# VHH binders against Leucine-rich repeat-containing protein 39 (lrrc39), part 15

Target 1, 343 residues: Leucine-rich repeat-containing protein 39 (lrrc39), of Danio rerio (Zebrafish) (Brachydanio rerio) (f1r6i3)
Amino acid sequence: MTGVTVCCGTVNSIKALWETRIKKTKDDLKKEKEQKDRRAVGRLTGAWEDRIILAKLKEKIVTEEGRVILRIEKEEWKTLPPALVQLSQIQEWQLHRIGLQRIPRFISSFQSLIVLDLSRNSVTEIPKEIGKLTRLRELLLSYNRVSYVPEELGCCENLEKLELAMNRDLDELPTQLSNLKKLSHLDLSMNQFTTIPDCVVNLPSLEWLDMGSNILETLPDNIHRMEKLHTLWLPRNELEYLPDNISRMKSLDTLVLSKNKLRDIPPLMEGMSNLRFVNFRDNPLTYDVTLPDLNEDVEEEENDREMFGREFMNFYIQEARKRGSQNFTSVLNVMLEGVSETA
Key: E = the ipSAE of ESMFold2; O = the ipSAE of OpenDDE; V2 = 0.75 times the mean of E and O plus 0.25 times the DockQ between their complexes.

## First folded at step 6 (VHH; framework vhh_8h5u_2)

Design m3 (at its last look DockQ between E and O 0.63; V2 from the best seeds 0.69)
Fold by OpenDDE, look of step 6:
Parts: sequence; C-alpha cells; structure tokens
Structure m3 (fold): chain B 343 residues (1-343), chain A 124 residues (1-124)
Amino acid sequence: as target 1 above (343 residues)
Amino acid sequence: EVQVVESGGGLVQPGGSLRLSCAASGFTFSSGSYAMAWYRQAPGNQHERVAIITSKGSTNYPDSVKGRFTISRDNAKNTGYLQMNSLKSEDTAVYYCAARYWGESGYRPEYDYWGQGTQVTVSS
C-alpha cells in the first residue's frame, strides 16, 4: 500500500500565493479608485474655484472708449489666476499696486492686448512670451523689480511706449530692442545705466527719452543718430562732459542736465536753434556766470529755471570764449616777453 | 547704521600696483539694490569716479583708468575691491568707496554712503 503522499503542500502554497495576489489586486484597485476620486474631487473643486475667480475678474472689466480693460487697483493679487486666460479679448491691462510678482506666461494668449500697464508692482521678470504680443503699443512697468529685459520684447513691432522707470537693478538692454521701429517714448529713469545703450541710440522713431537718476558718466559719441529725439532727460547723473555731436541733434527741443558733474558747455551748442528748453542747474561749471537782467520779482523757482536756460547757455559760451582767448593772449604775451629779453 | 571703510592705500612707485578694500557694514551687497563705486580726489580737484559696479555686476571705468583698474566685490565678505595696476603719478589722490542704494523712492543722494577715504601716493 504505497501511500500516495499527495503533495498537499504545493496546493496550499499556490492558494496562499493566489490569496496574496488577490489581496494585492484589491488593494491596488482601491488605491486607484481613491486616486480617481481624489482627482475627480480636485477637478470639481478646481472648476468651481475657477468659476468664482472668473466671476470676480469679470467684475474688474470695464469698457472705455470701446476698449475692454482689466482694471485692478489696490487689491492684493500676487499672482494672476489661470482662469484669466478665458478673458483673452481684453485689450488693456491696468493693474496697479496689487503686489503682482510675476507676469503670467499665458500672457501670450492675449493677442488683442494693446496696453499692458503693470506699474507699481513687484514684477521681477518679463516673460519671453511678451514677444507674442504683436499688437502691444504700450508696456508700462515702472516701479517694479525687473532686472532683465528679454530679447523677445524686440518682437513687439507695434510698441510705441516703454516705461521701465525705477526698476533699480536694470543696467542693460538687449540689442534686439533696436527692432522696435515705432518706439517713440522710452523711460529708463532711476535705474543703473552707465550710458545710453546702443540699442536705444539705434531706435529710429525715438522722440522722448528719460535717463534721469541713473549713473551715467558719458553720453555716446553717436548720440546725433537719434534724429527724432526732441526730449532728453538726464538729470541726476554723473556726466562730466557732453559730446560735441549733441549739437547735431536737430530735433532736440528739451534737454535737462541738472545735477550732473558738467565742467563745461560745448561751444557748438550755441548753434542749436531748436533747443527751447535746456537746464544746466547744479553743475560745477568752470565759469561762474550770472545773467545781468534777472528781474528780482520772479519767484525763486522760476528764476532758477530761467537762469540755467538757453540764455544762460549762450551767455556762458560767450564768456568762455572771452576767457579762453584771454588766456591764449596772455600765454602768447608771456612767450613774446621772454623772447624779447633774450634778444 | 550703514558704513563703508576703505583700506589698502599707501605709497607706491610708478608702475606699481595697489589693492584697495571697502568693507561694508549695516547692509549686504546681496540683499538689495546696491551699486558700489570708487572715487578719487586729488588736491584741488573734484571727486572723480574711477570705477563702478552695478547691483548685477556690470562695471564701468573712465578712460583715465580703463585697462588699469578693476572693481570687484566679494559678497560673502561684504567687501568691495579696487585693483589698481600700472599706477601713475596722476593717480595720487584720496580714494573713497561709496555704496549707492536704490530705495523705494528711487535714487537720492542721501542714499550714498561714503567712506573716510584712503590716501594713495604714487611717487618715485
């Protein structure tokens, strides 16, 4: 009676393996279901939140002169919600003092955007997507923290106005900005520029430039290439001299040079007939020149403005010429006297 | 209180080199929008900026010192430097370090912090 010791052990092991597999599969299915449910709930909650946000955003939309404008002021919006992309028909953003830290990348969806005004925020970066805004005419980013201007901004072919005042660390511009053929207004004041960038000099339509309160030490010798420039603000810099070619700026009407380190005024500036307003106030000019006919009765502030205007400039140049000629004659006389004594 | 203190000045022969240091306290170059500049003043002359480094690290030099002077910063040490090479008699002056801060209201002269200066004399 050869007892068929039926390997009962193998069946139990197989059963155990199957039970473990079933359990694992059940657990995996449960986890998957829970994940799906969480995802579903997350989607629903997200959708609901988006609706609420969208409703709030819609309340911030105004129509003025036929333009659809998103206007938000003095509300805390550190970031703009993604739901905003649903309002891509907006033509102007006017967002001021909302604590905005970032321009969203989905800005490229706003193809109808004409004005982007984000002045007085905390924006640290201009996204590359800005270059997709081909209809953009005005970019206003003054009083932010932009350290770099992306080269893609040069793709905004219709840009007419660029304001980057008081971005503290801004000290360079990409060469591609010279592609902005319609840019007529540029504010770079209160930054860390040491000169006028070449890309700015090469802007063919630039009419107005503010470089005030920078750290300019020199002006470009080719500044005369700015043929359409009629207004140049350069107060509170460290300019020690002006290039002679400044006299070749035929369109220049307004030149503000107050609070620099100018030692002299180029004589060639006398010929600048188009220059209507010039201010040399608070410069250590070599010659102390006082205008004779300053009527005592003009309020001190107006008097000061007039004192350092065009008349002052011309008078200064004349005096400088007189004194320069005297110095030459005196040196010549000394030389001639020295030769006469040796003969 | 924000302070900057210059050191490293002295007597050097023409063609020699000096390295000036500017130790900053009360602020860090990395924590704000600070530019650092070196100025010099020779007797009877006005202050001349001989070097500047922006917050981002861009540098600028006048032609008088270009190629000879190098401005730099060590943020870890909160110290600025001016390496001066190929010194000339005309470089004799008191050298000042200045830290310039761009505050919320923009640049104002009151935001310039100057050191006491260090004498550099180039003489044979």
Scores: ipSAE 0.850, ipTM 0.945, lowest interface PAE 0.6, mean pLDDT 89
Fold by ESMFold2, look of step 6:
Structure m3 (fold): chain B 343 residues (1-343), chain A 124 residues (1-124)
Amino acid sequence: as target 1 above (343 residues)
Amino acid sequence: EVQVVESGGGLVQPGGSLRLSCAASGFTFSSGSYAMAWYRQAPGNQHERVAIITSKGSTNYPDSVKGRFTISRDNAKNTGYLQMNSLKSEDTAVYYCAARYWGESGYRPEYDYWGQGTQVTVSS
């Protein structure tokens, strides 16, 4: 009993001592190597570091269709080094999934820049120096952490496309954004906007707007001032009503309103002859209405019906008129009677 | 226990005032991208949003309560408030607070925290 225990204990003690000695030796060797590596790096001059970094950046430059492009993807660059300024002739930055945290203030040195695509990074700020980029046509910052847009962005007079989707905290825009006379494409989806900002309504050339997955409760009464808007995406908001003036949006051909809180459809939308696709799915509409004669279609054909069909909207309006005819008729009669008396 | 809890409901006369509180526990508003909103529901109606305050502090109200209701948030106390003034009989409802979260994958309704509600009754 005692003799066996002592023998086992002695062997286990020797094994533990051996394992401790081996681990200590390996830890010491690793620590020494790390110190040597740090010492060697610490002796490099700033000029030498700039040359190493610049050489890496030059390997990321491509020329495609006459454009000089800096392209980095899925490689960690939390910051961009000042040495990049030596490559100020770059016309496009295509920097995706690199963990970039800030747009450097030296961005103003890139006067040839046409496209600044920093989508899917960690950018928290658009510097005021962005306003010096008067040749910039596309600013793509979707899937970042931008919570504030500087008024100086309104100085980018040639900007045609602005994407700020999925910046989580973004909830307002500077009034100067309305100075963007060429802006035709604006994506503000997946943010915290509670209204469509006035500066967006005042954009004279806007053709495409996405404000889906925000927290909109109403739309502005003057929404029809967006005379060139043909596509409006508003799914996944909290819209309870549409302004009657939406029917005056003569260029509108696509209107997506799925997953809102709409109770009814403005009757004047029946006259929107340019509206090719509208989507009211998943709204608590007052009347339970479905299109007749389409239940035998395959699933693809039902999707096509929704994509091309004003049919649901018009059928709903007609059914709402029938079921609410007493109130609708009395309002119409009063209006027409008043007009007749004045004429 | 992760939740939001409303308090401060009760019976008031028309023209009176009431202050609702929304206390968060098990999470903090300052630790993420949260909007906080107040909703109300009277029998037979859907939820109506009556106030919202974004993670950056921007507020919005529907016309039915604008000028009478004020939302605020105290991140240090992890509590939101709804000050309701000039109350009318049509303000009678159960009031719910909600914390709405924007994560790295965006907003998903299943990540929201909803309270159980507090009754507000405006009656003569």
Scores: ipSAE 0.677, ipTM 0.876, lowest interface PAE 1.2, mean pLDDT 82
ESMFold2 (binder alone), look of step 6: mean pLDDT 78; pTM 0.786
ESMFold2, look of step 7: ipSAE 0.630; ipTM 0.859
ESMFold2 (binder alone), look of step 7: mean pLDDT 78; pTM 0.787
OpenDDE, look of step 7: ipSAE 0.806; ipTM 0.923

Design m4 (from m1 with A99L; at its last look DockQ between E and O 0.65; V2 from the best seeds 0.00; counts 0 for: pae E 2.3 > 2, unsure alone 64.6 < 65)
Fold by ESMFold2, look of step 6:
Structure m4 (fold): chain B 343 residues (1-343), chain A 123 residues (1-123)
Amino acid sequence: as target 1 above (343 residues)
Amino acid sequence: EVQVVESGGGLVQPGGSLRLSCAASGFTFSSGSYAMAWYRQAPGNQHERVAIITSKGSTNYPDSVKGRFTISRDNAKNTGYLQMNSLKSEDTAVYYCALRYWGEGYRPEYDYWGQGTQVTVSS
């Protein structure tokens, strides 16, 4: 028995099977071609859109004194397109009043950033990727909606200026903020802080602090650890007392305490020789003290400043010391006279 | 057209407890937020703040009430609460609720005060 025998039944079945496989293969190849064509069209359309977007972004780039700046103002950009990452050499973002809602996570690609100015937008979050920007010197987010500061901001080791004024709900900061060894300027005004956070007191290089228009009732007893602080703005809070240790702030030059609830002035502040400007205006101080008639012939505005300045502070302290002694003496005299007559 | 209404005051024995409520209504705030505070005023004294709670829920208390008073808030109802435990005769005062509101770039200082609710601690 030699040779292969093909009968009609088996040949027809084999032929049909073979034709079915060929048809299935052709259908599969057609589907693959259609998928490849769709991907190719999508790729080309995306590349064109990226080129158009990038060209528009390049129109917003300016160079000023060697600094490459992305500048967009009063033009709606609720989000920033990912194509922006192709311009990662930008050293400064100046994006004001553009309605920006998010700092993109691709911000980490902008390793040359020195200034990130997003003031007056709608930013709700500082992404943890901010910590990758180790060359960043200024982060300006005043007039936004930031309610949380990530601990990763402490990784921005060259940060010198942080502004978070008027973010409304901001009321705390991460402990890691004290890792900012170069931070010299901090604006936390117009938020909901109830105390100066410990991490702020522990900032070793802080020179300027604004916490005005918060809800501070007290200052920390260890405030004197802020050895380089020369300007402290605390107007429009609810401070009732100053800690005695405030007198140990030897670098303090300017201290604004207007519109608080202060009842007295710590006597040791008299010895703060570096304190040049101090403002106790609009506080319910216990004693009603007015400066002598030295300012009769000056402008009323100048009189107000001098009346609540350093001269006023020193005069108040001396008068409070005097009146306190006289009141104690009067009470003692009445007590001694009563005891003598009764006993 | 904002009203702040305190309730829950009354007479309580020393060591007892009271819970005060502060309901805010008539808000015309657009995209603002607020902190709630409780103040008290004994006869002849100025107001003193006994509790504050921020819009995010952070709280602060003076030493005179710390550990005895607890402030809380229900943002959905714009209502705050002051739980006062272990009451002392020295806590006798009129208690006021106050709101500090943050609006379009301006922060008014406690623009909205209630008329007060009396708390009397007496055996």
Scores: ipSAE 0.490, ipTM 0.784, lowest interface PAE 2.3, mean pLDDT 82
Fold by OpenDDE, look of step 6:
Structure m4 (fold): chain B 343 residues (1-343), chain A 123 residues (1-123)
Amino acid sequence: as target 1 above (343 residues)
Amino acid sequence: EVQVVESGGGLVQPGGSLRLSCAASGFTFSSGSYAMAWYRQAPGNQHERVAIITSKGSTNYPDSVKGRFTISRDNAKNTGYLQMNSLKSEDTAVYYCALRYWGEGYRPEYDYWGQGTQVTVSS
């Protein structure tokens, strides 16, 4: 009679195990379904949100002179929405004072972009994807917080204008920027440069450079390599001297050196016939030179101030030569007098 | 108010070393954009920048002190330093610490100077 009892216990245990498995599978399926549903709802909600955002963005698009421009001003956009990528035909971004913190990586999708103006924002980084914008002619990032310029910017072959003024922490540029063969306008003012970077000196088409309000102590000796440079802004730096080779800059028309620490003017600068505007104001020059009384009555028209700079320069150089020659003669005379007394 | 205070100056023999400190208060080195510089002024001379360090840590030195002077900073202490080695008689001057701040709406100027610390190099 003893044998039958063992079989019933095993069947019940197997049944219980199966029931537990079934329950677990059901629960897992339920969870999966719920997850799927949540994902689906999330997608739908996301799609709807994207549509709304896209509609808003479309309202910010204007066409001027045949160019499609995204223009946003004085609106709070800390980040640009991903939906913007759907508007990849945009040729110009004009986003000012919107509190933008980041240039989106999807910027590379805007292959028709010619102008990227993000001035007066809070951008901290230029993404490497910027290098994909081969049609970009203008990059305007002044008054931001960019601390580094990516080497990939050198891939923007058509870049003509680069503005990086007042980015506070900029003190170097990547060597690859020398690849910008069409760059003619560069603003690096109000940053932390201690000299003009070599990559800037090697820009073959550079015509305009602003390095004002940096911490420049020296100019490069090879500055004359900037053959096309016609305008050089260097006010409010700490330059103590100018390299002689500055006189070899044949295209230089405008040179602003006000509020530096210049002690002298290179005599060779007298030969700079193309230099129309030069300003040495507020420098501790060795010689105190007063221009002869130009008639008090000439209302200092801005144009007259410009003429005064060149005249001042030339007059200073002449005076320096006179005084230098006198010092030599005086030393010679002292030497000759000393020899005559010993003899 | 931002203040900077120099210390560490003194009398040293030629070939000796000194370390100057610049304690900054009123701002933090870890926050914001600034450059710290050391200047010296010998009697009858103008201020000469002998070292500068940018926010990112780039340094620059004139040839007169290059290889002998080293500027550094400790962000945790809000203190800048100038290590001066191989001192020469020509290095005798009052040394000043200066901070230039790049704030919003402000043009970069050295806005904050210390009172200076005397360094005398004499046998």
Scores: ipSAE 0.860, ipTM 0.950, lowest interface PAE 0.6, mean pLDDT 90
ESMFold2 (binder alone), look of step 6: mean pLDDT 78; pTM 0.792

Design m5 (from m1 with G105Y Y106G; at its last look DockQ between E and O 0.62; V2 from the best seeds 0.70)
Fold by OpenDDE, look of step 6:
Structure m5 (fold): chain B 343 residues (1-343), chain A 123 residues (1-123)
Amino acid sequence: as target 1 above (343 residues)
Amino acid sequence: EVQVVESGGGLVQPGGSLRLSCAASGFTFSSGSYAMAWYRQAPGNQHERVAIITSKGSTNYPDSVKGRFTISRDNAKNTGYLQMNSLKSEDTAVYYCAARYWGEYGRPEYDYWGQGTQVTVSS
């Protein structure tokens, strides 16, 4: 009677393994379901939040002169909500003093955008997606914290106005900006430029440039390439001299050079007949020249403007020539007198 | 109170080298937008900027010192430096450290903070 010790042990082990597997599968399914439910709730909550945000954003949309404008001012919007992308028909952003820190990458969705005004915020970066805005005419980012301008900005073919004043750390521009063939207005004031960048000099349509309150030490010798430039603001820099080629700027109407370190005025500037307004105030010019006919009674501010205007410039140049010629004659006379005493 | 102390000046022979230091206190180069510059003043002359470094680290030099002088900063030490090589008699001057600050709402101001350090290049 060979007792078939049926290995009851193996069946129990298999059962236990199956039970463990079933339990694990049940637990996994439960976890999956919970995750799905959490995701679903999250989606629903997100969708609801998006609706609320969208409604709020719609209240900020105004239509002026046929343009759809998003206007937000003096509200705390550190970031723009993704829901904004649903309003891609907007043609102008006017967002001021909202504490904006970043331009969203979805900005590229706004293909109809003509004006992007984000002045007086805390924007630290211009996203490369800006280059997708081919209809953009105005980019206003003054009083922000932009440290770099992306090369993709050069792809904004219709850009006419660029304002980057008081971005503190800006000290260079990408060469690709020279591709902005319609750019006529550029404000780079209150930054850390040491000269006018070549890409700026090569802007064919530039008419107005503000480089005031930078740290300019020199102007480019090829500044005359800026043929359409009629207004140049250079106050509060460290310019010690002007290049002679500045006289070749035929369109230059307004030149502000106050509070620099200029020691002299190029004589060639006398020929600048188109120059209507020039200001050399607060420069350590070599010659102390005062216009004889300036009536003392004119209000100090107007007097200062007149005293350092075009008339001053011309008078200074003339006086410099007189004095320079005298110095040469005096040196010559001293040399001649010295030779006569030794003979 | 912002304080700046220049050091490292002295007497050096033509062709020699000096390293000037500018220790700043009361502000940090890393906490804001600052351009640091070195100026020199020879007797009877105006202040001449001999080097500048921007917040981002871009540097600029006049032709008179280009290739010979190098400006740098150590943010950890809050100290600026001017390495001067191949010194010439014409480099004899009092050297000053200065910084321009770009505040949030204010106009950039350039401050001369130190008493300067004398550099004399003589045989």
Scores: ipSAE 0.848, ipTM 0.942, lowest interface PAE 0.6, mean pLDDT 89
Fold by ESMFold2, look of step 7:
Structure m5 (fold): chain B 343 residues (1-343), chain A 123 residues (1-123)
Amino acid sequence: as target 1 above (343 residues)
Amino acid sequence: EVQVVESGGGLVQPGGSLRLSCAASGFTFSSGSYAMAWYRQAPGNQHERVAIITSKGSTNYPDSVKGRFTISRDNAKNTGYLQMNSLKSEDTAVYYCAARYWGEYGRPEYDYWGQGTQVTVSS
């Protein structure tokens, strides 16, 4: 026990110091209480805003054919508020031209979602949480700014339709996309693909593929692995040749190759008995041929048959075989080059 | 005035190397969705695409130059490059730089082409 050294000034000085420290502590506690009160008011304001926004969102809900749909069109919603999760029973999002910049990560709360249609927005990213939407059948993101597709999209095991047309910078897909065993419709048009990705070739149920207006120069040699593909749209690319294995695409019904750089037509395509509609228009083909008998007897039965269709293809192949004993490549190349370079 | 200008062409011995440059002006590669490509044209032939680099940096090459040519771009300098190694007489051509823009319709309908630079591989 230490002895107290006391004089009149010492006791008063110590007491004054303690009183000053106590007052400072009380001021600090008051500041902390005021800070807590400001935080509480901020929290209450947020809850009030959530209720107001939720009421506004409920006005955008419609019911059609027994489906609960969130429909917003041509109204500015650059982001979607978290309060939306309170409406997680929504089965379709139809959000067009609203300037949406992100698919919110809380999308995973929408376990009833069947259709996610965000066409014509400014979406830059598909969040990995998309993979939690195992009931999703359609993901429509055409006319956005998506530059990457997350591997988790491969977890959407019921996805049947994927549209990513006109996302401009999109040039690759994750390998895991091939896990989409039900995907039958894929639109990748108006992007920067330089080839058909292997994961697309490995989609077991793909029936319809559009890769028009890309920058394809070649097609993969294993293109015939797409055994169920009926429709292949490849207009406005830079294809210079077709792989011989294209003739092995047994289900192919419609093949559009207009506005490419093709010099020839593979002779084995003559045997593609299922190919009903083909289009070779606006290619710098080596031989300049025209169909014989261009009268009503060779007219199309449907509006979707074209002048440069299957009959043209077969005739071209026969003429190319007939002329193949001579090398016209240098002469015809100059002629076709001159014609094809004029606008 | 929007343009691209090539430089770096010349005469090279077989097995030699050249580096072509493509300087862009009137636009910037970072301001939009641009792909940049190199094409070549020998006398009497059509334009052949020998390299392309997408806006995200993915590249593709035809078999005739794969492994010998490398395309790159430097967005800070607004310039693309084509490194050509192990040159062969078959590589003799005029080389053109082109930039393709993805607009509202996503088609490469607006091309900016340079005037070309001669590459000659001989002797």
Scores: ipSAE 0.627, ipTM 0.851, lowest interface PAE 1.5, mean pLDDT 82
ESMFold2, look of step 6: ipSAE 0.618; ipTM 0.846
ESMFold2 (binder alone), look of step 6: mean pLDDT 79; pTM 0.795
ESMFold2 (binder alone), look of step 7: mean pLDDT 79; pTM 0.794
OpenDDE, look of step 7: ipSAE 0.832; ipTM 0.938

## First folded at step 7 (VHH; framework vhh_8h5u_2)

Design n1 (from m3 with A99R Y111F; at its last look DockQ between E and O 0.68; V2 from the best seeds 0.72)
Fold by OpenDDE, look of step 7:
Structure n1 (fold): chain B 343 residues (1-343), chain A 124 residues (1-124)
Amino acid sequence: as target 1 above (343 residues)
Amino acid sequence: EVQVVESGGGLVQPGGSLRLSCAASGFTFSSGSYAMAWYRQAPGNQHERVAIITSKGSTNYPDSVKGRFTISRDNAKNTGYLQMNSLKSEDTAVYYCARRYWGESGYRPEFDYWGQGTQVTVSS
């Protein structure tokens, strides 16, 4: 009677394995459902948050002179919310002192944007997407922290005004900026430029340039290529001399050169008849020249203006010529006297 | 206290080389928007800028020293350098290191801190 020990043990082990698998599958499905629910709740919460943000943004929109303007001032906005892209019809941004750190990449969605004014913020970079704003006429980024200007800015073909004053570290511009054929106003003051960049010299429509309070040592010899430039601000630099070609700038009306290291005034500047305002104040000019007949009774401020204006310039140049000729005659006389003693 | 100290000057023959150092203390070049420049003053002459390096590392030189002088900065050591090659008699001067800062506390249009300078003499 060979007792068939039915291996009952194997069926229990298989059942246990199946139960464990079922439990694991149920747990995995539960986790997946919970994840889906969390994602769904997150989406709903996000959508609701976006609505609230959008409502707040809409309250900041004003219409002036037919332009739709986003205006925010003196509020803490370190970043602009993505929901802003839903307001792509906005034509002008006026965001001042909001602590903005970044221009959003979705800026490219604002195809109707004409003015982007982000002055007095903490913007560190101009995104390459700026180049997609072909209707942009004004870009105002003064008093920020922009270190580099992207090449793509050269694609803003309708840009007329660019302000980059007091961006601290700015010391170069991309060559592609010369493509801005309508740029007439450029402020690069209070940065770290050592010269006027070639791309600026090559701007065909530039009328106004501020390079004040940089670290300019020289002006470009081809400065006369700036044919339409009527206003040039160069105060508080380290210019030691002016190129002769400055006299060829026929449109130049205003030239401010105060607080530089100029040792002389080019004689050719005497012929600059279009120059209405020039200021050489606080330069170590070689010749100490005082304008004759300046009545003591003229208020100090007016006297200073006159003393370093166009009249001063002309008078200085004349005096320099006189003194230069005398020095030549004196050297000649010394040479002639030396020859007479040896004969 | 903010201080810059120049060193590395000396007597050198024409055609020789020198490397000047500018050790900064009381501030760090890397902590803000600092430009550094080297100036020289020969007897009877005004200060002449011979090199400048911006906060981003762009450099500029006058024609008088272009191709011969190289300005650099080691931020880890908080030290500026001026490598001078192919020295000429005309390069004889006291050399000074100076800084300029673009900061929140106010724009100072001038290089504000100068060291005592280091004498460079180029003579046969």
Scores: ipSAE 0.865, ipTM 0.951, lowest interface PAE 0.6, mean pLDDT 90
Fold by ESMFold2, look of step 7:
Structure n1 (fold): chain B 343 residues (1-343), chain A 124 residues (1-124)
Amino acid sequence: as target 1 above (343 residues)
Amino acid sequence: EVQVVESGGGLVQPGGSLRLSCAASGFTFSSGSYAMAWYRQAPGNQHERVAIITSKGSTNYPDSVKGRFTISRDNAKNTGYLQMNSLKSEDTAVYYCARRYWGESGYRPEFDYWGQGTQVTVSS
């Protein structure tokens, strides 16, 4: 049993453990430094990229007749960088075919904006911040993918022109749109509207309305509330009848109703003195009426336009009135002949 | 091949109910901007639209059937429906389901796809 031996290996073992711990600490500090350096380079790279992007954006700024315009066309900008806010004095955005997917929320910083033209992009949403643009006069979003119009658009008190053609799924508008007291031009063509929304009928200054290529079946009876409307485009819908009150639209100059399902023409339309251009082509009207003396040498396309215009409308109304009177007379004659046979 | 097939028609007494189905193939209602509509045609009349449901689900009906007919669709089954309640003799017609589409060209499509129709007869 030989004696108790001091553990000589413990000092060397403790030294090895300390060296291992020191190495782990050193490795941890190195890893932390490398991560810190990567984040610092990332921030500098981001600032450099922002500076480059801003410089490219400044090259897109044009001044025309005293207006500062950002103009980009056919160049990919799926999103707009926040650095753009440094150019908040811009009065017009003319951004076409750039693949833009959204209107940035920082749009509210562009308080000088008068025209926002984002036609032919991929915008899916109009942000509520649009309502902060109280100087905005034109919002052009035709050929996009907007399916919803926010109620805050009604806060754009100076808006004069709104274009939302060919957004495909748009089928309703917020009631607050009627707050746009200066809106004179509204294009809602090539969407899925089944009615003319009440808020549109209640627009007090509306002069031009396009709802062509929708799925309208009827027009509202109160259509005459649009007292300043001079141009109404309604081709390629499913309209079956026109309300009699259409004759009360004293400002109406142009009315396009081609490719609908109209059976008749309201007789009081004959008295619409301002109606200079009307088109009833490709409707299943009850009476088969053709204008006399058409020049058959003219192309069919030109004949169609002239044949179904104002002259056609008036001629149709007179023929319909005449044929209705003749039918009444014919019925009376039959009754009289029956009585004579009983005498 | 894009098609729609109607079913569920039949003979029913006045005041009765029927549910029509519109099975779609060759396209998916949930993809793209497709509206679905039901039309009817009685002998001697042109087609009357009796219900439409837009791609976003908004519905509209003419006064002749409003409150009695309900259009719906089940995107998971790729099928549209027309629930017809309180049927009247005036509702007797062939009922057609139709797909409506607005393509990238910006105009109504040249071809709307109609089914072959299903007969609904309301008589005592």
Scores: ipSAE 0.609, ipTM 0.836, lowest interface PAE 1.4, mean pLDDT 83
ESMFold2 (binder alone), look of step 7: mean pLDDT 81; pTM 0.816

